# VH-VL binders against Adapter SH3BGRL (SH3BGRL): the designs that were tried, part 9

Target 1, 113 residues: Adapter SH3BGRL (SH3BGRL), of Homo sapiens (Human) (o75368)
Amino acid sequence: VIRVYIASSSGSTAIKKKQQDVLGFLEANKIGFEEKDIAANEENRKWMRENVPENSRPATGYPLPPQIFNESQYRGDYDAFFEARENNAVYAFLGLTAPPGSKEAEVQAKQQA
Below, E stands for the ipSAE of ESMFold2; O stands for the ipSAE of OpenDDE; V2 stands for 0.75 times the mean of E and O plus 0.25 times the DockQ between their complexes.

## First folded at step 5 (VH-VL; framework fv_diridavumab)

Design e3 (from e2 with heavy chain G103D; at its last look DockQ between E and O 0.73; V2 from the best seeds 0.67)
Fold by ESMFold2, look of step 6:
Structure e3 (fold): chain C 113 residues (1-113), chain A 119 residues (1-119), chain B 111 residues (1-111)
Amino acid sequence: as target 1 above (113 residues)
Amino acid sequence: EVQLVESGAEVKKPGSSVKVSCKASGGTFSNYAISWVRQAPGQGPEWMGWIIPILGIANYAPKFQGRVTITADDFAGTVYMELSSLRSEDTAMYYCARDEYWDSGMDVWGKGTTVTVSS
Amino acid sequence: QSVLTQPPSVSAAPGQKVTISCSGSSSNIGNNYVSWYQQLPGTAPKLLIYDNNKRPSGIPDRFSGSKSGTSATLGITGLQTGDEANYYCGTWDSSLSAGVVFGGGTKLTVL
């Protein structure tokens, strides 16, 4: 199950837009996911602090939402998601198989031919 | 490098409120937990609450719940603590301090400011 | 009376080692990270140890931290006169009345 760590109460317009972009994509593509609210839930906040890799953090301070996991496996932040979407590689980014007939499935088949 | 500066000392009457500011220089604070901690003479520190501005949340010690409000002004680079219904027991040194995470440790402290409650 | 229990005082000679204990519960030390602070008279607390056993830059390695169960320990080796101060442990308490809690403090005397 895809898990997206978000801050529902963030006052940052940029963060809210990025969170909505990720969640909206998952909904539109019928990809099952759980929202993990780090603002409302201390355990989610602690887990995110402990599990976002050092190379995916700001130089200092708390890591910025959204952060994307498949179960406990880190997949990336918003920039990584955006890049995967632009390259038709979101299912691979999420650690999922692309639906048959999708642009991503066609690209994957071509790369392995 | 990073420095926190509280507003100046204040003398207040019982029943009034006080609002202390904390300005950060040499860095950002939006993705940090900014705490307020007070210390009465001869006693240990007492945590009052924190704010994590980027997450839009604040958290208060139960002892101060309902009397304390912590806010941030990102444009001014400033965090505020307001304590209402002041009593003589609120006489203390008040510090702002930052923590990279709310649960890690407060790595930068202001020099503190005195609030004296006396009539 | 503090949520976290520390000895009121400890002493040792220059060059020696001391440890300062901090005892709590599962809702605080047991499940959360411990920090340690040094406070010289008339100054703000200074972070010595965060995340149980890590040192900020500028803190010499003669300061160390450890945690076992619901107890934490600050170790100081090679004691110097300048180490004479009050020392506090701190941690997050995850109970329903969540918040940061500090120990009552330990006064270190270097004799």
Scores: ipSAE 0.595, ipTM 0.839, lowest interface PAE 1.7, mean pLDDT 89
Fold by OpenDDE, look of step 5:
Structure e3 (fold): chain C 113 residues (1-113), chain A 119 residues (1-119), chain B 111 residues (1-111)
Amino acid sequence: as target 1 above (113 residues)
Amino acid sequence: EVQLVESGAEVKKPGSSVKVSCKASGGTFSNYAISWVRQAPGQGPEWMGWIIPILGIANYAPKFQGRVTITADDFAGTVYMELSSLRSEDTAMYYCARDEYWDSGMDVWGKGTTVTVSS
Amino acid sequence: QSVLTQPPSVSAAPGQKVTISCSGSSSNIGNNYVSWYQQLPGTAPKLLIYDNNKRPSGIPDRFSGSKSGTSATLGITGLQTGDEANYYCGTWDSSLSAGVVFGGGTKLTVL
């Protein structure tokens, strides 16, 4: 299951938009996911801090939502998601198999042929 | 090097409110949490709450819930703490302090603002 | 009445080692990272230890922290006169009263 760490009560329009973009994509593509709120849940905050890889953390401060995981495996932040989406590689980004008939699946099939 | 510069000492009457400011000098708050911690004379520090300016999220200690408001002005690089319905027991040094990971420890402290509540 | 319990005072001669204990519960020290602060007279607290046992830059290695179960310990070796101060432990409490909690403080006297 995809886990998206978010700040549900964020007053930041930018953060809310980024969160919505990720969640909206998952919903639109019927990809199962769980929201993990770091605003209201200290355990979520702690877990995210501990499980975002060091090389993926900001130079200073706390990693900003959204942060995306496949189970316990870190997949990336919004920028990584955005890049994956632009390259039609979101399923790969998420660590999921692209559905048959998708552009991503077609590209993968050609590469394997 | 980032410093936290707090506003000047305050003398207030009971029932009034006080608003203390904390400005980041030499940098920004980035994605740090800024906590407010007070210390009454001869007592240990007491956490009041924090704000994560970049997220616009604040959290308060239950003791101060409803009486304290923490806000941030990112453009001004300033965090504010307002405490209302002041009592003599609110006489204390009020510190702002930043926490890089919101729970790892407060590594930068202001010099503190003395708030005296007296009739 | 502090959530975390510290000895009110400790003392030792210069060059000696001292330890300061901090006792809590599962909802605070048991589940969260512990920090230690030094407060010299008339100054703001200074972070000595974070994440149980890490030192910020500028903190000498004669300061150490450890955590076990619901208790934490600050160790100071090679005690110096300048170490005379109040020391506080702190951590997040995940109980219904979620937030940062501090110990009552320990006054360290260098004899």
Scores: ipSAE 0.829, ipTM 0.929, lowest interface PAE 0.7, mean pLDDT 95
ESMFold2, look of step 5: ipSAE 0.463; ipTM 0.803
ESMFold2 (binder alone), look of step 5: mean pLDDT 88; pTM 0.918
ESMFold2 (binder alone), look of step 6: mean pLDDT 88; pTM 0.918
OpenDDE, look of step 6: ipSAE 0.714; ipTM 0.906

Design e4 (from e2 with light chain S94R; at its last look DockQ between E and O 0.57; V2 from the best seeds 0.00; counts 0 for: pae E 4.1 > 2)
Fold by ESMFold2, look of step 5:
Structure e4 (fold): chain C 113 residues (1-113), chain A 119 residues (1-119), chain B 111 residues (1-111)
Amino acid sequence: as target 1 above (113 residues)
Amino acid sequence: EVQLVESGAEVKKPGSSVKVSCKASGGTFSNYAISWVRQAPGQGPEWMGWIIPILGIANYAPKFQGRVTITADDFAGTVYMELSSLRSEDTAMYYCARDEYWGSGMDVWGKGTTVTVSS
Amino acid sequence: QSVLTQPPSVSAAPGQKVTISCSGSSSNIGNNYVSWYQQLPGTAPKLLIYDNNKRPSGIPDRFSGSKSGTSATLGITGLQTGDEANYYCGTWDRSLSAGVVFGGGTKLTVL
């Protein structure tokens, strides 16, 4: 299951938009996911800190939501998701198999063949 | 280099409140947590709470819940700590500190400001 | 009284080694990262060690940290007179007082 760490109480319009872009994509493509709210849930904050890899943390400060996991495996932040979507590689980014007939499945099949 | 500057020293009477500001030189707090830590004479530091302004999260140590309020003006790069119902035991040096390591490390400290509570 | 227990003082001669202990519980040191701070007389605390054993930029490798079970240790080698200070451990505590807790401090005297 895809898990998206978010802050429900963020006052930043940019963070809110990024979170909605990720969640909206998952909804629109019927990809199952769980929201993990770090605003009111201390254990979710702790878990995110411990499981976002050091090399994926910003040079300074707190890694910002959204943060995307497949089960416990880190997949990336919003910028990584956006890049994957621009390259028709979102399912691979999420660690999922692209639906048959999709542009992503076609690209993957050509690369394999 | 980031510097934190607390507002000036204050002398208060028991039962009153104090509000201390903390300003970051050359910017805002962005994605950092800001902790308030106090240190009574001859004692070690005591964590009061923190705020992560961009996430809208403020958290307080149980000892201070109901008496402390931490707020932020992220545009002005200023965090405030207000402590109410002051008593003589609240006499201490008060620090703001940047907490990059999620409560396990405070890498930038202000010089501190003294709050004295006396009759 | 501090949640984390440190010896109140330690002393050694210049060039020697010392260690400073910090004892806690599973709700703090046992399951969370430990930091160490140096406080020179009349100054604010300064971070020496974070995440148990990592040094911020500018902290010499004479300072080291380690953790075992519910105890953490700060090591200082090649003692210098300028190392005379109070030293504090700190960590996250997940118990009723969820938040940062500090030790009571250890005064290092360099004789």
Scores: ipSAE 0.207, ipTM 0.722, lowest interface PAE 4.1, mean pLDDT 85
Fold by OpenDDE, look of step 5:
Structure e4 (fold): chain C 113 residues (1-113), chain A 119 residues (1-119), chain B 111 residues (1-111)
Amino acid sequence: as target 1 above (113 residues)
Amino acid sequence: EVQLVESGAEVKKPGSSVKVSCKASGGTFSNYAISWVRQAPGQGPEWMGWIIPILGIANYAPKFQGRVTITADDFAGTVYMELSSLRSEDTAMYYCARDEYWGSGMDVWGKGTTVTVSS
Amino acid sequence: QSVLTQPPSVSAAPGQKVTISCSGSSSNIGNNYVSWYQQLPGTAPKLLIYDNNKRPSGIPDRFSGSKSGTSATLGITGLQTGDEANYYCGTWDRSLSAGVVFGGGTKLTVL
């Protein structure tokens, strides 16, 4: 299952918007996901801290939500999500199989042919 | 270059509370964490807690849980640490420090605020 | 008393190399990055090493850090009189609400 780490009480409007973009996408595409609130749950905060890969951490400061995982596998942050979406590669980004009939599935089929 | 400017020295009575401020000069806190670290005379540093201002998330050392409150005004670029029920043992230099490297080091320190608790 | 254990003092002559050890456990050093701080008398601590072995800008390469298992080591080569200070290791500890913990400190004397 996709896990999205968020801060429900973020003081940043930009972060809130980014979180909603990710969650909204998942909902709209009926992709199952779990929200992990790092603001309200210390265990979530600790887990995110421990499981965001070093190479994926910002040069300075702390990784900001949203942070996206497939189970325990780190998938990326909002920028990575955004790029994947722009390239019609969100399912690949999420580590999921693109559904039949999707643009992403069509592209993959052509590449395999 | 970002500097952390702390409020002035405090002299308090036992049982009272103290609130120390830490203001970022020359920048913002962004996604950094600001930690509060105190140091009693002749002792090593002791971590009290941190806050990520942009997220409004704070974490406290168990020793101070329930007695310390760390808050942030991100717009003002200021972080606050309030310590209540002061005791003589709370006499120390109180530092705010920025953690730029995701939980791996505090790279910017304030000059410290001396808090003296005495009858 | 401190979660992380350091030798109380080390000493060496100018130009020599010294090492300062920092011993912890699996809940702290074993699973987290170690930082080192220098504190000169009457000053705030200064970050020397972060992420076990990285130097912030402005820190000379005479200072080095390493980590193995549940222990970390600070190395100082070409010891200078100005290096006389207290040195502290620090890291995060999962058993303490993911809080920061420091060593007890090591006083470095330059002979």
Scores: ipSAE 0.644, ipTM 0.895, lowest interface PAE 0.9, mean pLDDT 93
ESMFold2 (binder alone), look of step 5: mean pLDDT 88; pTM 0.917

Design e5 (from a33 with heavy chain S31N G50W K59N; at its last look DockQ between E and O 0.52; V2 from the best seeds 0.00; counts 0 for: pae E 4.3 > 2)
Fold by ESMFold2, look of step 5:
Structure e5 (fold): chain C 113 residues (1-113), chain A 118 residues (1-118), chain B 111 residues (1-111)
Amino acid sequence: as target 1 above (113 residues)
Amino acid sequence: EVQLVESGAEVKKPGSSVKVSCKASGGTFSNYAISWVRQAPGQGPEWMGWIIPILGIANYAPKFQGRVTITADDFAGTVYMELSSLRSEDTAMYYCAREPDYYGMDVWGKGTTVTVSS
Amino acid sequence: QSVLTQPPSVSAAPGQKVTISCSGSSSNIGNNYVSWYQQLPGTAPKLLIYDNNKRPSGIPDRFSGSKSGTSATLGITGLQTGDEANYYCGTWDSSLSAGVVFGGGTKLTVL
């Protein structure tokens, strides 16, 4: 299952919009996921901080939500998700197979032609 | 070369409140955890709470729940700690300290003294 | 009484090695990263070790950290008179009290 770490009480408009963009995409495409709220649960905050790879952390400060995992496997942050969506590669980014008839499947078929 | 600077020393009466500021010189706090830690004379450090301003999260040690409020002005790079209902045992050196993406407070202010005298 | 237990004092001669222990529980040291701080007289604490065993830039490699079970250890080799200070361990406690806890401190004397 896809796990998205979020901060429900974030004071940052940018973080709120990024979180909504990720969650809204998953809902619209009927991709199963679980929200992990770091504002409501200190154990979620600890887990996220410890499990974002060092090479994927910001140069300074705290790793920022949203952070996206498939089970316990790190997939990326918002920028990685955004890039995957721009390239019609979100299922691959999530470690899932694109369903037949999806935009991603059509793009993959076109690229192979 | 980031420095943390607490506001000046204060002398307060029992039952009053104190509000101490902490400002970063040469940087901002936006995505750091900023802790307030106090140290009474001859004692070890005592954590009071922290704030992660960009996440909108503050957490307080149980001993200070209901008496402490930690807030931030993200744009000014300033964090505030307010301690109410002051008692003589609140006399201590008060530090702000930052914690980056790893576990450890890597930058400490020089501290400011709060004295509660009857 | 501190949640994390440290010996009140340790001592050794210049050039020798000393270790400082820090004992806790599964809710703190057992499941959370440990940091170590040096506090020279009249100064703020200084970070020596983070994430159990890593050194910040500028900390010499004669300072080391380790963790086993619910106990952590700070090692200092090649003792110098300038190492005479109080040393504190710190970690997150994830129990109902949820927060940062520090040990009671260890005074290192270089004889």
Scores: ipSAE 0.200, ipTM 0.731, lowest interface PAE 4.3, mean pLDDT 86
Fold by OpenDDE, look of step 5:
Structure e5 (fold): chain C 113 residues (1-113), chain A 118 residues (1-118), chain B 111 residues (1-111)
Amino acid sequence: as target 1 above (113 residues)
Amino acid sequence: EVQLVESGAEVKKPGSSVKVSCKASGGTFSNYAISWVRQAPGQGPEWMGWIIPILGIANYAPKFQGRVTITADDFAGTVYMELSSLRSEDTAMYYCAREPDYYGMDVWGKGTTVTVSS
Amino acid sequence: QSVLTQPPSVSAAPGQKVTISCSGSSSNIGNNYVSWYQQLPGTAPKLLIYDNNKRPSGIPDRFSGSKSGTSATLGITGLQTGDEANYYCGTWDSSLSAGVVFGGGTKLTVL
């Protein structure tokens, strides 16, 4: 299952928008996901901190939500998600199989042919 | 260059509370954590807690939990530390410090002296 | 009393090398990056080393850091009179809900 780590307490409209954008996408595409609030749950916060790969952390500061995982596998942050979405590669980004009939599935099929 | 400007010295009675401010000059806190660290005379630094202002998330040292409150106004670029039920042992220099990544405090305020005396 | 253990004092003559040790446990130094701070009298601590062995801008290469296991070491070569200060190691402790811990400090005297 996809896990999205969010901060419900953030006063940043930008962060809130990014969080909503990811969650909204998952919901709209009926992709199962769990929200992990790092503001409300210390364990979530600790887990995110420990499991965002070092090479994926920002040069300075703390990694900001949303942070996206497939189970325990780190998938990326919002920028990575956004790029994947722009390239019709969100399922690949998430580590999921693209559903039949999706643009992503069609592209993959052509590449394999 | 970002500087942390702390509020002025405080003299408090036992049992009262003190609120110290830390303002980032010339910028914002971005996604950094701001820690509060105090140092009693002749002692080493003691971590009290931190906050990530942009996220509104704070963490406290167990020793101070329930007695310290760290808040932030990210838009104003200011972090606050309130310590209640003051004791003589709370007499110390109180520093705010920026942590640009998971480790290391690279920018320190000049400190705020808090004196607790009857 | 401090979570991290440092020698209370070290001394050396100008031009010499000194090392300051910092001993911790698996939950702190063992699993986290170590920072070192210099504190001159009457001033706030100053970051000397972060991420075990990295120097911030402006810190001369006379200062070095290393980490092995649950211990860290600060090295100072070409000791100068201006290096006389208190030095503290610090790191995060995973057992303290991502809290920060410091050493008790080491007073460096330049003879």
Scores: ipSAE 0.664, ipTM 0.893, lowest interface PAE 0.8, mean pLDDT 94
ESMFold2 (binder alone), look of step 5: mean pLDDT 89; pTM 0.922

Design e6 (from a39 with heavy chain S31N G50W K59N; at its last look DockQ between E and O 0.81; V2 from the best seeds 0.00; counts 0 for: pae E 3.4 > 2)
Fold by ESMFold2, look of step 5:
Structure e6 (fold): chain C 113 residues (1-113), chain A 118 residues (1-118), chain B 111 residues (1-111)
Amino acid sequence: as target 1 above (113 residues)
Amino acid sequence: EVQLVESGAEVKKPGSSVKVSCKASGGTFSNYAISWVRQAPGQGPEWMGWIIPILGIANYAPKFQGRVTITADDFAGTVYMELSSLRSEDTAMYYCARGEYWDYFDYWGKGTTVTVSS
Amino acid sequence: QSVLTQPPSVSAAPGQKVTISCSGSSSNIGNNYVSWYQQLPGTAPKLLIYDNNKRPSGIPDRFSGSKSGTSATLGITGLQTGDEANYYCGTWDSSLSAGVVFGGGTKLTVL
């Protein structure tokens, strides 16, 4: 299952919008997911620290939500999600099979030559 | 380069409260964990609590639960610590300290003295 | 009483090496990252080691850290008179409603 680490108490408009963009995409495409709130849940905060790869952390400071996982496997942050969406590769980014008839499935079929 | 500056020294009576501020160079604490740590004379550091301002998350040491409040003004780049119901045992040097995560502190302020007397 | 136990003092001659231990439990050192701090007289603490064995920029490699089980060690080689200070270990402790704990400190004397 897709897990999205979010901070429900964030004061940043940018973070709120990024979280909603990810969650809204998943809902709109009927992709099952769980929200993992780091605001009041220490276990979620510790897990996010320990499972966001070092080379995917910001140069300084705490890695910012949203952070996206498939089960325990790290998939990326908002920028990675946004890039995948622009390249018609969101399902691949999430580690999922694109639905038949989607743009992503069509692009994937053409790339297989 | 990061510098942390606490507000000036305070002298307080028992039963009152104190609010200390901490300002960072560049005016932002955004995605860092900011802790308040105190140190009584001749003793080791004692952690009081932390905040990650951009996430709106704060946590307090059990010893200070109910007496301490840590807040942030992310626009002003300032973090505040308020300690209420002061006792003489609260006399100490108070530091703000910054960490990438909540469990270590790569930058410390110079400290500010809070003296609780009589 | 500190949750983390350090020897109260250690001493060695200039140029020698010393180790400072920090003993804890599974709820702190065992499952969490250890940091070390130097506090010179009259100054604020300074980070020497984070994430068990990593040095911040500007900390010479004669300072080293390690962790095994529920114990951590700070190593200092090539001792200098300027290293005379108090040294503290610190870590997260999950058994205290999620808080940072420090050792009681070790006074290093360079004779």
Scores: ipSAE 0.370, ipTM 0.770, lowest interface PAE 3.0, mean pLDDT 87
Fold by OpenDDE, look of step 5:
Structure e6 (fold): chain C 113 residues (1-113), chain A 118 residues (1-118), chain B 111 residues (1-111)
Amino acid sequence: as target 1 above (113 residues)
Amino acid sequence: EVQLVESGAEVKKPGSSVKVSCKASGGTFSNYAISWVRQAPGQGPEWMGWIIPILGIANYAPKFQGRVTITADDFAGTVYMELSSLRSEDTAMYYCARGEYWDYFDYWGKGTTVTVSS
Amino acid sequence: QSVLTQPPSVSAAPGQKVTISCSGSSSNIGNNYVSWYQQLPGTAPKLLIYDNNKRPSGIPDRFSGSKSGTSATLGITGLQTGDEANYYCGTWDSSLSAGVVFGGGTKLTVL
């Protein structure tokens, strides 16, 4: 299952928007996900700190939500998500199989042929 | 290099409140954790709480829960710590400290002396 | 009385090695990263070690940290007179009283 680490109490409009974009996408495409609130749960904060790869962390400070995981596998932050979306590769980004009939699935099928 | 500039020394009466400010110079707090740590004379540091301004997340030590309030003005690059119902035991040096995470502090202010006396 | 236990004092001659221990429990040192601070008289604490064994920039390699189980150790080699200070360990405690906790401090005297 996709896990999205978010801060429910963020005062940043930018962060809120980014969170909503990710969650909205998942909902619209009926992709199952769990929200992990780092604002309300210390364990979530700690887990995110420990499981966001070092090379994916910001130069300084605490990694900012949203942070996206497939189970325990780090998938990326909002920028990575955004790029994947722009390239019609969100399912690959998420580590999921693209649904049949999707543009992404068609491209993959052609590559395998 | 980031410097944390704290407000000036305070002398307070018991039962009153004190609000200390911490401003980042040469940088921003951004997604850092800003903590308040006090140190009474002859004693070790005592953590009071932290805030991550951009995330609106704050956490307080149980000892100070309900009596301490940590706030942030991210635009002003300033974090505040207000301690109410002051007691003589609250006499201490109060440090603001910045950390990449909430559990260690790589930059410290010079401290603000708060003296509580009748 | 402190959540983390340190020896009250240690001493050694210049050039020697000293170690400062920090003992805790599973809810703090056992489960969380340990940091070490040096505090010179009349100054704010200075970060020496974070994440158990990492040194911030500017901290010489004479300072080292290690963690095992519920205990942590600060090592100082090539002791210098300027190292005379109080040293504190710190970590997060994940117990019901969650928060940063410090040791009682260790006074290092350079003989």
Scores: ipSAE 0.680, ipTM 0.901, lowest interface PAE 0.8, mean pLDDT 94
ESMFold2 (binder alone), look of step 5: mean pLDDT 90; pTM 0.924
ESMFold2, look of step 6: ipSAE 0.343; ipTM 0.757
ESMFold2 (binder alone), look of step 6: mean pLDDT 90; pTM 0.924
OpenDDE, look of step 6: ipSAE 0.595; ipTM 0.881

